# Designs tried in a protein design chat: VH-VL binders against p78833. Part 19

Target 1, 198 residues: p78833
Amino acid sequence: MSFPASTHVYIAKIIGKKGEGDKILDLLSKVNEHVLKSEPFTKTYYFARDAKNPDYIFGLELYDSKEVLENSHKTSNPFLAFANYLTSTHAPLAEPLQLLNFKVVDGHLDKDNLGPDAKDYVLYTEYTGDSATLKQQLTVNPKADTSLIIHSLDDPSLYAVVTRYSKSGIEPGPAEISGATSVSQQVIYSGVGFLNRP
Short names: E, the ipSAE of ESMFold2; O, the ipSAE of OpenDDE; V2, 0.75 times the mean of E and O plus 0.25 times the DockQ between their complexes.

## First folded at step 4 (VH-VL)

Design d20 (framework fv_ciduvectamig_arm2; at its last look DockQ between E and O 0.04; V2 from the best seeds 0.00; counts 0 for: pae E 6.7 > 2, placed apart)
Fold by ESMFold2, look of step 5:
Structure d20 (fold): chain C 198 residues (1-198), chain A 124 residues (1-124), chain B 110 residues (1-110)
Amino acid sequence: as target 1 above (198 residues)
Amino acid sequence: QVQLQQSGPRLVRPSQTLSLTCAISGDSVSSNSAAWSWIRQSPSRGLEWLGRTYYRSKWYNDYAVSVKSRITVNPDTSRNQFTLQLNSVTPEDTALYYCAREGDYSFLDAFDIWGQGTLVTVSS
Amino acid sequence: QSALTQPASVSGSPGQSITISCTGTSSDVGGYDYVSWYQQHPDKAPKVLLYEVSNRPSGVSSRFSGSKSGNTASLTISGLQAEDQADYHCSSYTSSYTYVFGGGTKLTVL
């Protein structure tokens, strides 16, 4: 999809205590129902589990603007129920919630509109280095079903890439960028959410 | 107390445009927690949802596939109302037309407030 | 015409319970918990009885209850009263960002 300049990207890292992943995803599924019904401004709302830790939830969210995220999404009843659970006396999180703010540099979310699948190979990679170098060297992979390049709104040295392959046996590692460091995380679609609005 | 008051002509000729207005009191057409719908009722087809308009930092519309090519639902914030325009009507569009509020989170999540209904006949 | 299937009519005697079914697909009743029920007396606008499958608005009697299994939602009216004689409609949100209604069910209290 083309990306208007106002597009706001959230990367959510939700690190649940042992056994909490299912409940977190159940609450997010109710938020997703509301997103589909009442939030045409939410263009991507995708949740996955870390491949090594099923209680670590990864979120990729795209909004038409920061304003609709703050004023409409975060004020909905299903979102408030989810947020209240995370901060409840039950204390379901092992680490504080991380919400990372990005803008889109380039790419595509679901090239052939195939929809996400639990069998997809999905990699999230963060790159830290010189911003001009990263902007020049990070490129969209046209063979990937997802290839999204995003730049942090909070840390100019931070870029990230989301790649997804639905074809069996295609599991490339992260691109090597001279002068940059990278950290990668494989995630598995949880069954909650979407890449393109259905 | 929220009320919806309908107005508009009750006889429309085939091929013309059906236009109805719904005035809102006790709520705002631009509420972030509501949407504003048109629903019609006929003996042969029962209740049919036609479309809605709603404000979430900008205006959005959704329309039933059966009428999508002919319908427009527009808000009017200055008069706190919304309208139905249905183009190219036929006798099959003869029905009792309702406007309705759909609550979304702090309201009832259903069509909880209905207008009084306007019977519209499409005939030569 | 109607996307959701309801029986055309049901009957019951005062004090008894009746159930009205509403059958759709995985793209509406089966896919969302946005199922609502409406009561309509002659010459009146519909009135919401249940929303989100089973929730009652303030002022609606606890004699009205709702449930869902797969693609079928159900409205149950217990302790039937003469005033319950009316038409009953179900509604569901759909994956196309629209609403659909059932054909309606006429309840006769004998």
Scores: ipSAE 0.341, ipTM 0.775, lowest interface PAE 4.4, mean pLDDT 91
Fold by ESMFold2-Fast, scan of step 4:
Structure d20 (fold): chain C 198 residues (1-198), chain A 124 residues (1-124), chain B 110 residues (1-110)
Amino acid sequence: as target 1 above (198 residues)
Amino acid sequence: QVQLQQSGPRLVRPSQTLSLTCAISGDSVSSNSAAWSWIRQSPSRGLEWLGRTYYRSKWYNDYAVSVKSRITVNPDTSRNQFTLQLNSVTPEDTALYYCAREGDYSFLDAFDIWGQGTLVTVSS
Amino acid sequence: QSALTQPASVSGSPGQSITISCTGTSSDVGGYDYVSWYQQHPDKAPKVLLYEVSNRPSGVSSRFSGSKSGNTASLTISGLQAEDQADYHCSSYTSSYTYVFGGGTKLTVL
């Protein structure tokens, strides 16, 4: 599979109050059911817990276009139920919702629909630096099951990389890029959704 | 069983292009679980990894910095083979050239299958 | 120049143990657990001996073991045998998703 030029990527950082992670993932599971059945132009819909904070839900979403996100995904009943919960008087979020807009630079998604496995993990790394240098230096990782390079639509100095490794104990960590700073987050691959649409 | 069989000229003149082919049997060059590399060996420098090609929904190439401006590693799915082209060769490119599979599909993350090697001499 | 540093030669007697070091940087040996070792007999292609620092492929003797501390990986061969006489090469994955090799170590068994 190749990615259309119009592909829109969202990184979601959903930081719940203590105990909210389960409810947030349950609602996202309902959204995922609708995405699989009714949103064929959504390539990736993946949400899982931060390795250190079970109430911090990381999301990776790939849509064939921004119009798929705005007109199909955001208008669905299960999405609206999820969004309404996050903004309810219950106030389940510890921090404001972060949604980051990216485009695909290069990469590939899992070949197999392996489902979540607690031994697997996803590494998300943000790189900040000179845009031309980052574009040239960031390369697809041949050892990863998923290796995706994305560039911020809102901040030209920001690139990010998402990698998934199914092999336990042989994690290479983030690539070093001269002249750039990097911040990495490890996500447990035990969540909801799919990295590559089945 | 996977085997790699090399072919190509053993003598190349300075400034010309070194071109070698690696034919694959027992596996597919477009296997999504492998990568296909060229590695050379000289007495003074030992083993040097030069580059790879691999298929993951599309073709990718990675190259060692030292040769990146002169090298191309290309797959040929119709013949189940891959090639090395190294431009503007000098006598320093004289070496024993190997093709190799980078195995990712068992628990081997190493070069698990090697071709027989081709000694290429760069001289007039 | 080889990117990884190995001693040019090492020697031992049958039954002894020897260790070969492989030193790199935090961008290769120190940064990843993708260190592999290759044994090469004269006029033969290299053969993978260890991968991921310490794992042995099927058929490789338990006399061969690997370890890593910081930026240095080590291959240890215990109970040396005559057939162990060969060249040994270390390799590491890098932060740019490439491979680098050491210069190779010639093992002489007396």
Scores: ipSAE 0.428, ipTM 0.762, lowest interface PAE 2.7, mean pLDDT 87
Fold by OpenDDE, look of step 7:
Structure d20 (fold): chain C 198 residues (1-198), chain A 124 residues (1-124), chain B 110 residues (1-110)
Amino acid sequence: as target 1 above (198 residues)
Amino acid sequence: QVQLQQSGPRLVRPSQTLSLTCAISGDSVSSNSAAWSWIRQSPSRGLEWLGRTYYRSKWYNDYAVSVKSRITVNPDTSRNQFTLQLNSVTPEDTALYYCAREGDYSFLDAFDIWGQGTLVTVSS
Amino acid sequence: QSALTQPASVSGSPGQSITISCTGTSSDVGGYDYVSWYQQHPDKAPKVLLYEVSNRPSGVSSRFSGSKSGNTASLTISGLQAEDQADYHCSSYTSSYTYVFGGGTKLTVL
């Protein structure tokens, strides 16, 4: 799978208060329904829970452009409802919402179009360090169902790798890169969203 | 080592099509780590990015809104070059045209190689 | 999209430090850390000085540095030298998948 240069990767890190994860996901589910029906420009709208913390929600979103994210998705009624809930007096967040912008360096999404039905483990790993070093060391795993290398639009020193194995029984592991700082997060599909259009 | 060599007419009549070619040496037009752009420069408008072509499993093009309706950037793998076609030109299209590579620093974030430039004058 | 805003001209004496600003919007400079700077001498093509706000390509002097705050990126040239006299252009990636350039700044070394 190839990506136009305009493809915008949007990563959401939502840290909910204890026990609030389900509520957050319920709202995201409604948003997802709208995305499926009304946002053809959204290639990926995938949400998973941290393997260790069910109230830590990881979102991977891919859009045809940042424009459609800002002017269409974020202006939709379901999204606005979700946003309003997050900013309400009884906000479910334990930490401020993190929204990260990336561009695609290389990779593929759900190359076999398996959908979200299978056991879904995703590894998200951030790398900080020398851009040249990271560029040389980060590689797409062709054996993975999903393997993305993304570069931050917010911090030039930040790269990330997204890897998913759905059938092989292989749990994704982070790449070890000398000279770079890496943070890995294993997430489990929450049942909300998709990596690729059905 | 990587060089861009431009060619094409320097005079174009109004309403005609401006055509330029950029020959690549030391790199491939189908490189997975590069994009190939056209940029023009004039005293009135400064530098202006026009569009690009690049290969990522398939060919893609991006164009500036200002010229999107009139511009075509095409690769030629057989000759390892890419071209600019700008239709329906007006005197406002008079400029020094550059081809350039979006280089390998961090995946298409800067123009590291430039052609020598071609002054194209639109005049009757 | 409209060009990024640069001062038309700046000047400085040898040994001084000067700064050139590049102001855009949240759709370009403020939205991405893909700001690049170029030096252009007369009758020459632009040469990249910085990419991604502050990174120097190989061969570029450490006298050139870059930063960004909000919608404004800045190029700083320290230890100004006569050969630094040139035009300087900023560029930014945009939300429309395009690049936009500044109007250019003429630097005169006094």
Scores: ipSAE 0.263, ipTM 0.779, lowest interface PAE 1.9, mean pLDDT 89
ESMFold2 (binder alone), look of step 5: mean pLDDT 91; pTM 0.937
OpenDDE, look of step 5: ipSAE 0.037; ipTM 0.589
ESMFold2, look of step 7: ipSAE 0.075; ipTM 0.677
ESMFold2 (binder alone), look of step 7: mean pLDDT 91; pTM 0.940

Design d21 (framework fv_ciduvectamig_arm2)
Fold by ESMFold2-Fast, scan of step 4:
Structure d21 (fold): chain C 198 residues (1-198), chain A 124 residues (1-124), chain B 110 residues (1-110)
Amino acid sequence: as target 1 above (198 residues)
Amino acid sequence: QVQLQQSGPRLVRPSQTLSLTCAISGDSVSSNSAAWSWIRQSPSRGLEWLGRTYYRSKWYNDYAVSVKSRITVNPDTSRNQFTLQLNSVTPEDTALYYCAREGDYSFLDAFDIWGQGTLVTVSS
Amino acid sequence: QSALTQPASVSGSPGQSITISCTGTSSDVGGYNYVSWYQQHPDKAPKVLLYEVSNRPSGVSSRFSGSKSGNTASLTISGLQAEDQADYHCSSYAGSYTYVFGGGTKLTVL
């Protein structure tokens, strides 16, 4: 699998107040309908719940370029509705919205896009350390359905890895990199959107 | 092709519940490309959207802020219809009530199919 | 009071062009491109004329056109005909997946 060199990756961490996860995903489902119909240069548009906190919505977005994100996606009517809800006087967020900019280093995306009944998990791991070491030691796992390595555009010491295995119970844990720190998050695979555009 | 047919009582007493039904032909109430709305019309308020129900892997509802505490819009897949329930009615709820379909491609496009309308009077 | 402002009435003669405005705020007409227009003849349900500001459904005459500038959307009817005499209603998406309507405009063709 190859990605255009201009590919822009967005990681979203949307931590809602208790009970807000459903409304946030409902709004994102309407954004996803528009993305599928009208945004052909969006490769991944995927949002799902944190395994420990159902009001914490994790997002993985891949755009063919930064311009697709800024000029097409962020200006769309469903996105504006979603953004306006998050910043409304209702104040649905428990913590400030986190939006992280990355580029693709290597990898591949899930081809099958399982439905909402999927029992699998997506594992998202952030690594902080020496950039050259992380670039060399983080490797794509060909046995994973999704195995994606991304590098921060804002912090050269930050890499992240997204993996999914379709067979629960045989997943390896996150790779250990000597001299680097790592933090992992499990995301329930069932959610809104797609890991790989159908 | 697609038609909406309304039924329900035309007189309701203040404080009671207003109930209307919209029967769908030519489309499915669980169609994932449509949403099903209630809209009313009165001389004092003009047209006013009240709420919708729609199916996207599960059922969803959206309601106008002005009626949210009193309104329920429910689908019935076995009869291919949807209903409006509006609680604690007042004379200000007197209006011509329409059911309508939103969109054929994706909802938010427009109300493209309308029922015939039902005049509901709230009086004692 | 309706959420969107329309003139109460407008008039024209056959063959003329008329324009009906629909003014909202940055949270509805100004913030989104989901404005629709409806034609309503006496004792009839409204019929959609335009959606997403300027798109025409199949079967709607090209004499009906729509535009938007800032917080104001406009419906223009060219080559005015007697059967255009009706009430015209605008609607806009208003955020949080709700809609608002204008007060309606009565078009008289003389």
Scores: ipSAE 0.006, ipTM 0.470, lowest interface PAE 15.4, mean pLDDT 85

Design d22 (framework fv_ciduvectamig_arm2)
Fold by ESMFold2-Fast, scan of step 4:
Structure d22 (fold): chain C 198 residues (1-198), chain A 124 residues (1-124), chain B 110 residues (1-110)
Amino acid sequence: as target 1 above (198 residues)
Amino acid sequence: QVQLQQSGPRLVRPSQTLSLTCAISGDSVSSNSAAWSWIRQSPSRGLEWLGRTYYRSKSYNDYAVSVKSRITVNPDTSRNQFTLQLNSVTPEDTALYYCAREGDYSFLDAFDIWGQGTLVTVSS
Amino acid sequence: QSALTQPASVSGSPGQSITISCTGTSSDVGGYNYVSWYQQHPDKAPKVLLYEVSNRPSGVSSRFSGSKSGNTASLTISGLQAEDQADYHCSSYWSSSTYVFGGGTKLTVL
């Protein structure tokens, strides 16, 4: 298997007020430095801006276990600085922080580290429907550099898919699943994080 | 130079299993920049993609909906080959079967190398 | 089982241009830029002519060109030659992980 069975996936939706995106990403950049240096069991730590609003930050995080998230990641000084900013009296968020818990169903991550020249076609799609149908119909995309299928730990009817294509000009839309509803978000890499740990 | 060489029985009885092998030279069945497909051709249906195997951190298989319940495409890394197994065949499965390499975005997003083809007849 | 629609046959004279259409839906030809074209001579395996709508592999003549508008992709062969007489097949990406093919078009060079 390419992922431990214990792998914990975190989807973060950080909806900043106008002008807050840069500060939020600056703090996350400091967290990412610590993750690369000191958190070897974090497999993905990826932050991107919504394609339509630069103050809306999308996060995809893969930890070998929830214990890594709780005991290593959340106790770091850069993470605490980031968390304290979001909950400060300044109130930088337009909407409450959304943190969604998933497990990996199947997939693969980018072969190479993202770096500053990363291609920015990343699509995040949520599917709501019959769990057995979604598990059967959602397939890993061999043409994508990253193709990840995840299943909510909190809502069995919710699956999500993350795809990234490194080739410019290739922008496939989300797969349509009969009997399921879907919502898609295109995101642009912010320069913070990685899809596959180097 | 990449080449694909096919082998396997050309006559299969209805209800039996159709089995073909594709041997790869000049590339690897575990190459993470390629996928390895089976495609068949009949006068009534034209070209029809059946399935693939490919390797990224592990082996994956994808199958066309029309054959998904009775098809298996498997890699054999030790012999650098991959196989097609199609169960419960009927005369409608009579076709010319090809193996093919599916190139990735860095080279070709198409079937760039094809085997020689194997005409399989399903008849008693 | 052909998911994509091609004319069964097309004909032309040496030196002329011909165009072969390949029509699908928004879930294949219209939804992706992953249309490829294949040339097949009698008793031979198909050979890739174009990929990603309009890109030519190394060694393919510039007489072969491709385009796409909405749900229809087109292969154009300019300066038609006798050796172009063959079957032509289009293929498109479908539903994130699979491919579908057209029914094929027989080109006769008169």
Scores: ipSAE 0.133, ipTM 0.676, lowest interface PAE 6.0, mean pLDDT 87

Design d23 (framework fv_ciduvectamig_arm2)
Fold by ESMFold2-Fast, scan of step 4:
Structure d23 (fold): chain C 198 residues (1-198), chain A 123 residues (1-123), chain B 110 residues (1-110)
Amino acid sequence: as target 1 above (198 residues)
Amino acid sequence: QVQLQQSGPRLVRPSQTLSLTCAISGDSVSSNSAAWSWIRQSPSRGLEWLGRTYYRSKWYNDYAVSVKSRITVNPDTSRNQFTLQLNSVTPEDTALYYCARDSTYGEWGMDVWGQGTLVTVSS
Amino acid sequence: QSALTQPASVSGSPGQSITISCTGTSSDVGGYNYVSWYQQHPDKAPKVLLYEVSNRPSGVSSRFSGSKSGNTASLTISGLQAEDQADYHCSSYTSSSTYVFGGGTKLTVL
């Protein structure tokens, strides 16, 4: 397997008030510098704006283990500065921070250490339904640069898919699965981080 | 090597705008590593940090809650300087004003300071 | 008044060690390792002595050391010298992306 069995996936949904997206991404930029330099067991650290709302930030994080997230990443000074800003009396968030725990079911990442750019098309889709059906019907897309199928650690009925296409002319919609509901979020250029560590 | 030189009026009337300039040499006001702060000092309040400006792919400002409604800290890349504007001043704004260089999260503190400007707010 | 609490004054004799405390909250001193200490002589701008709790800038004597426990940071000056007589200020980064200062401590070398 390309991923250790212990791999922990974190999906972050950071929904800022009007005008807060820039400050949130600046703080995340400093976290990313620390992650790249000092956290070698973090495989993916990628944050980008929602296509419809520049103050909604999507995050995809892959750690070799839950212990890397809890004991290394969450204790770093740049992360604490970021986390404390979000919970400050300034109240920059429009909605409570959502942090979702997943494990990898199947998939692959980009070959390169790529950050967000204008040619990226990244689609995040949540599927809720019968777990056995979702496990059978969700398949890796070999034509995507990144194609990840992830399963919630907290809700067995929840699966999610992350796909990235580096060609601007390729923007497929989410796969439709009979008997399941789906919700998709597209992210765009204007982010920080990397999809695959060098 | 990095030096900060302050200039601006030393006397301001109540209700007017206090305006000070800090000229930078030996570094760029748009340096990605630095942030540019204003701090004041008075016998009654001690040292008070007022606000800062910094460049990280775009310009940002942070301001102390106590002055946020009256303060603007502006960079000027063409003259390599930054300014403090404090509106609607009162005698309580009488203080020694410093500009200083800091970092994004306070990692290296205020490592370079201007000479200070004593501003008196009086009618 | 001041967001961070320092003793108003401390005193010592040449050769002794003294410690100055700086107490805040979990949203400043307790929340970050971004505490700085400044020395200020009369009619001079403050000079940074320590940053990130315990790091010394180039040119600062090793007699100055720093530590932190919970919501309290401490500056220790060992081998006290007459030239150490000055005001000492602590500062911390905050959860609001701002800075706060302590009230300052006047050190007298007797």
Scores: ipSAE 0.005, ipTM 0.509, lowest interface PAE 14.4, mean pLDDT 85

Design d24 (framework fv_ciduvectamig_arm2)
Fold by ESMFold2-Fast, scan of step 4:
Structure d24 (fold): chain C 198 residues (1-198), chain A 121 residues (1-121), chain B 110 residues (1-110)
Amino acid sequence: as target 1 above (198 residues)
Amino acid sequence: QVQLQQSGPRLVRPSQTLSLTCAISGDSVSSNSAAWSWIRQSPSRGLEWLGRTYYRSKWYNDYAVSVKSRITVNPDTSRNQFTLQLNSVTPEDTALYYCARDTGEWGMDVWGQGTLVTVSS
Amino acid sequence: QSALTQPASVSGSPGQSITISCTGTSSDVGGYNYVSWYQQHPDKAPKVLLYEVSNRPSGVSSRFSGSKSGNTASLTISGLQAEDQADYHCSSYTSSSTYVFGGGTKLTVL
């Protein structure tokens, strides 16, 4: 369906040291239980592994507003337990935590179908270039299960696209945009959370 | 609503190239919700899927192993059509050739009228 | 020959129920829920009858139903009618991003 104009999108890149992916996802599972039960204004809460690195956790989160993220989600006890683990003296991260702020430009979300399947991937692509060109040339795919175009709140030259094609059996590569630089990440569609709140 | 109209030679000599065109109306060959396939039918082999072309973020092709070394399926956005080229034909390529719209989830939901191609000297 | 195995023929009388099987491998029928069934009358192009194992396109009678167990998909036609006399073909998506077809089944309504 449509998104409120205030919708806040959060992209998380959580790169753990060897063997930390399982613990990170376990903690996020507890956060997800709280989000489902107690955070009704969270539309998407989805975390899964990078296809090439099982200790790299990708997150896609959609909140009805920034206030939902700041005042409801970040103050919850399971989230604080998760955040405290990442910053503990154990030092589980291989690289500093990356948290990126976006707004929705266009798109749609599919219903939650979490489960391990080697052919069930989400593709995340970042585009850097002229904002007007990217806004004009990036288009929603109506046959994708999820097709979301987002624009950085922190960097006007940065757009990103999230797609999922598990039902079609066809995995398209990222769009080629003249004059833009792109970087893509494949995520295995298994892990914690939901793409569209049930 | 959506219609596929086939054209091309019905007689081809052995070793030549078989070339067929499928014209699309009611949809776009660059539609990101479809793929465009060629399928043939013969008494000896039944139905055989040969290949497809489709636009998602760029153009892609997939081909059946049995014809992969000889086949090209090409889109033509300016004429809203796609073609089949099959090189080095033999009498075994004699078949009724169909183009079809392939939606993945739906299968082949729209078919052309078919073209009987005979490979003979 | 054909990649997927179907019986060459099946027959029934009006009002009866018949089932046509389609057997493949774990790399096609067993590995994916992308099994389609096509009905073909003489001198006509095939028409999609079922897709994704059991889904019916708009306008297809509820007398046609589909199922899958392991490497075998099945088409069932209930309340058989004279107009159902046709060839029936199954197809499946494969691990190579291709499609394969069965040999076809001739249905005779007596």
Scores: ipSAE 0.000, ipTM 0.448, lowest interface PAE 16.9, mean pLDDT 84

Design d25 (framework fv_ciduvectamig_arm2)
Fold by ESMFold2-Fast, scan of step 4:
Structure d25 (fold): chain C 198 residues (1-198), chain A 122 residues (1-122), chain B 110 residues (1-110)
Amino acid sequence: as target 1 above (198 residues)
Amino acid sequence: QVQLQQSGPRLVRPSQTLSLTCAISGDSVSSNSAAWSWIRQSPSRGLEWLGRTYYRSKWYNDYAVSVKSRITVNPDTSRNQFTLQLNSVTPEDTALYYCARDLTGEWGMDVWGQGTLVTVSS
Amino acid sequence: QSALTQPASVSGSPGQSITISCTGTSSDVGGYNYVSWYQQHPDKAPKVLLYEVSDRPSGVSSRFSGSKSGNTASLTISGLQAEDQADYHCSSYTSDSTYVFGGGTKLTVL
């Protein structure tokens, strides 16, 4: 009921060459302005820097449907300017662009805008293993401000979890799932986008 | 208050093009919070959604599979209206045709035109 | 004929509650929370009653409520009144970025 069953989750991993992170985020800030004004079916449009590499830009995007992503978002002028820059002869990327398609399994997003006591980072964890086991054992954390469980549309063995906490003291590490491998990434909000549309 | 006013021929011969116009007042055809749909109703098929046009940095169309090869829904920003063109009509296209505002964010039709009964007969 | 299945008719007496079902597939009703309900009186255009399964537009009576379970959406009319006698149509957004309608249900109030 909180998310339409058609909700499409898009994870973007944009790994720029040294010094390119700022330019990538500048272009994304222009896309974000258009999303806020003209794309009401985009529920999350959140961009952050990898905690270890400031030129690695992480994106979390939630659309009411894949058609919103394909027919509305990807066809906007500021998005095309951004996409054209990434594929230009300037060659700003250190690694090929990674775009991952997920569906929502369960969870919730931040209820309010970031306040002065909000943590400026998100923990993103990918789990690879038996799908039935992961579906059963991954659970929403009700004490997190954002706690989202997503399942890959392209790889049934891949789940991911997104968590954010606004206050100190209840920051558990990623859940340990027996029989699954996991990789966690901490990302720091870049000033571009939103976790829950204001 | 938003209103939709329909006009166009009520009798079309088989193989010809059915053409209807929907004039919009109280909103803009290029509003990015709306899409503009055509829907028809017949006793044998009930309500059928045919297609829509909408503006989001550029114009888009979506069409029902059953009519996709024959249908065009076109906006006219200068007259604040949109049209339905349905090519190669047959008697099975006889129906009451409605235009409607497809409200973005609600996924439904909140304002409807008065309807135009179109008969396709030889 | 119609993509979504509704009963052809339903009847009730004033003051009763009645429910109209709308059954589709996982690519429409089951896949999306974008089900709308429309009321149509004779010789009138349809009027929207509910958006997104259960959201009532301004001016629509709280006697109209909606729900969904799996591939079936339901419209419930409580405190049935004579003026509720009309045809009721469901619609759903689809995986093709289109809309489909049900066959319609004629509600008779005794």
Scores: ipSAE 0.006, ipTM 0.447, lowest interface PAE 16.5, mean pLDDT 86

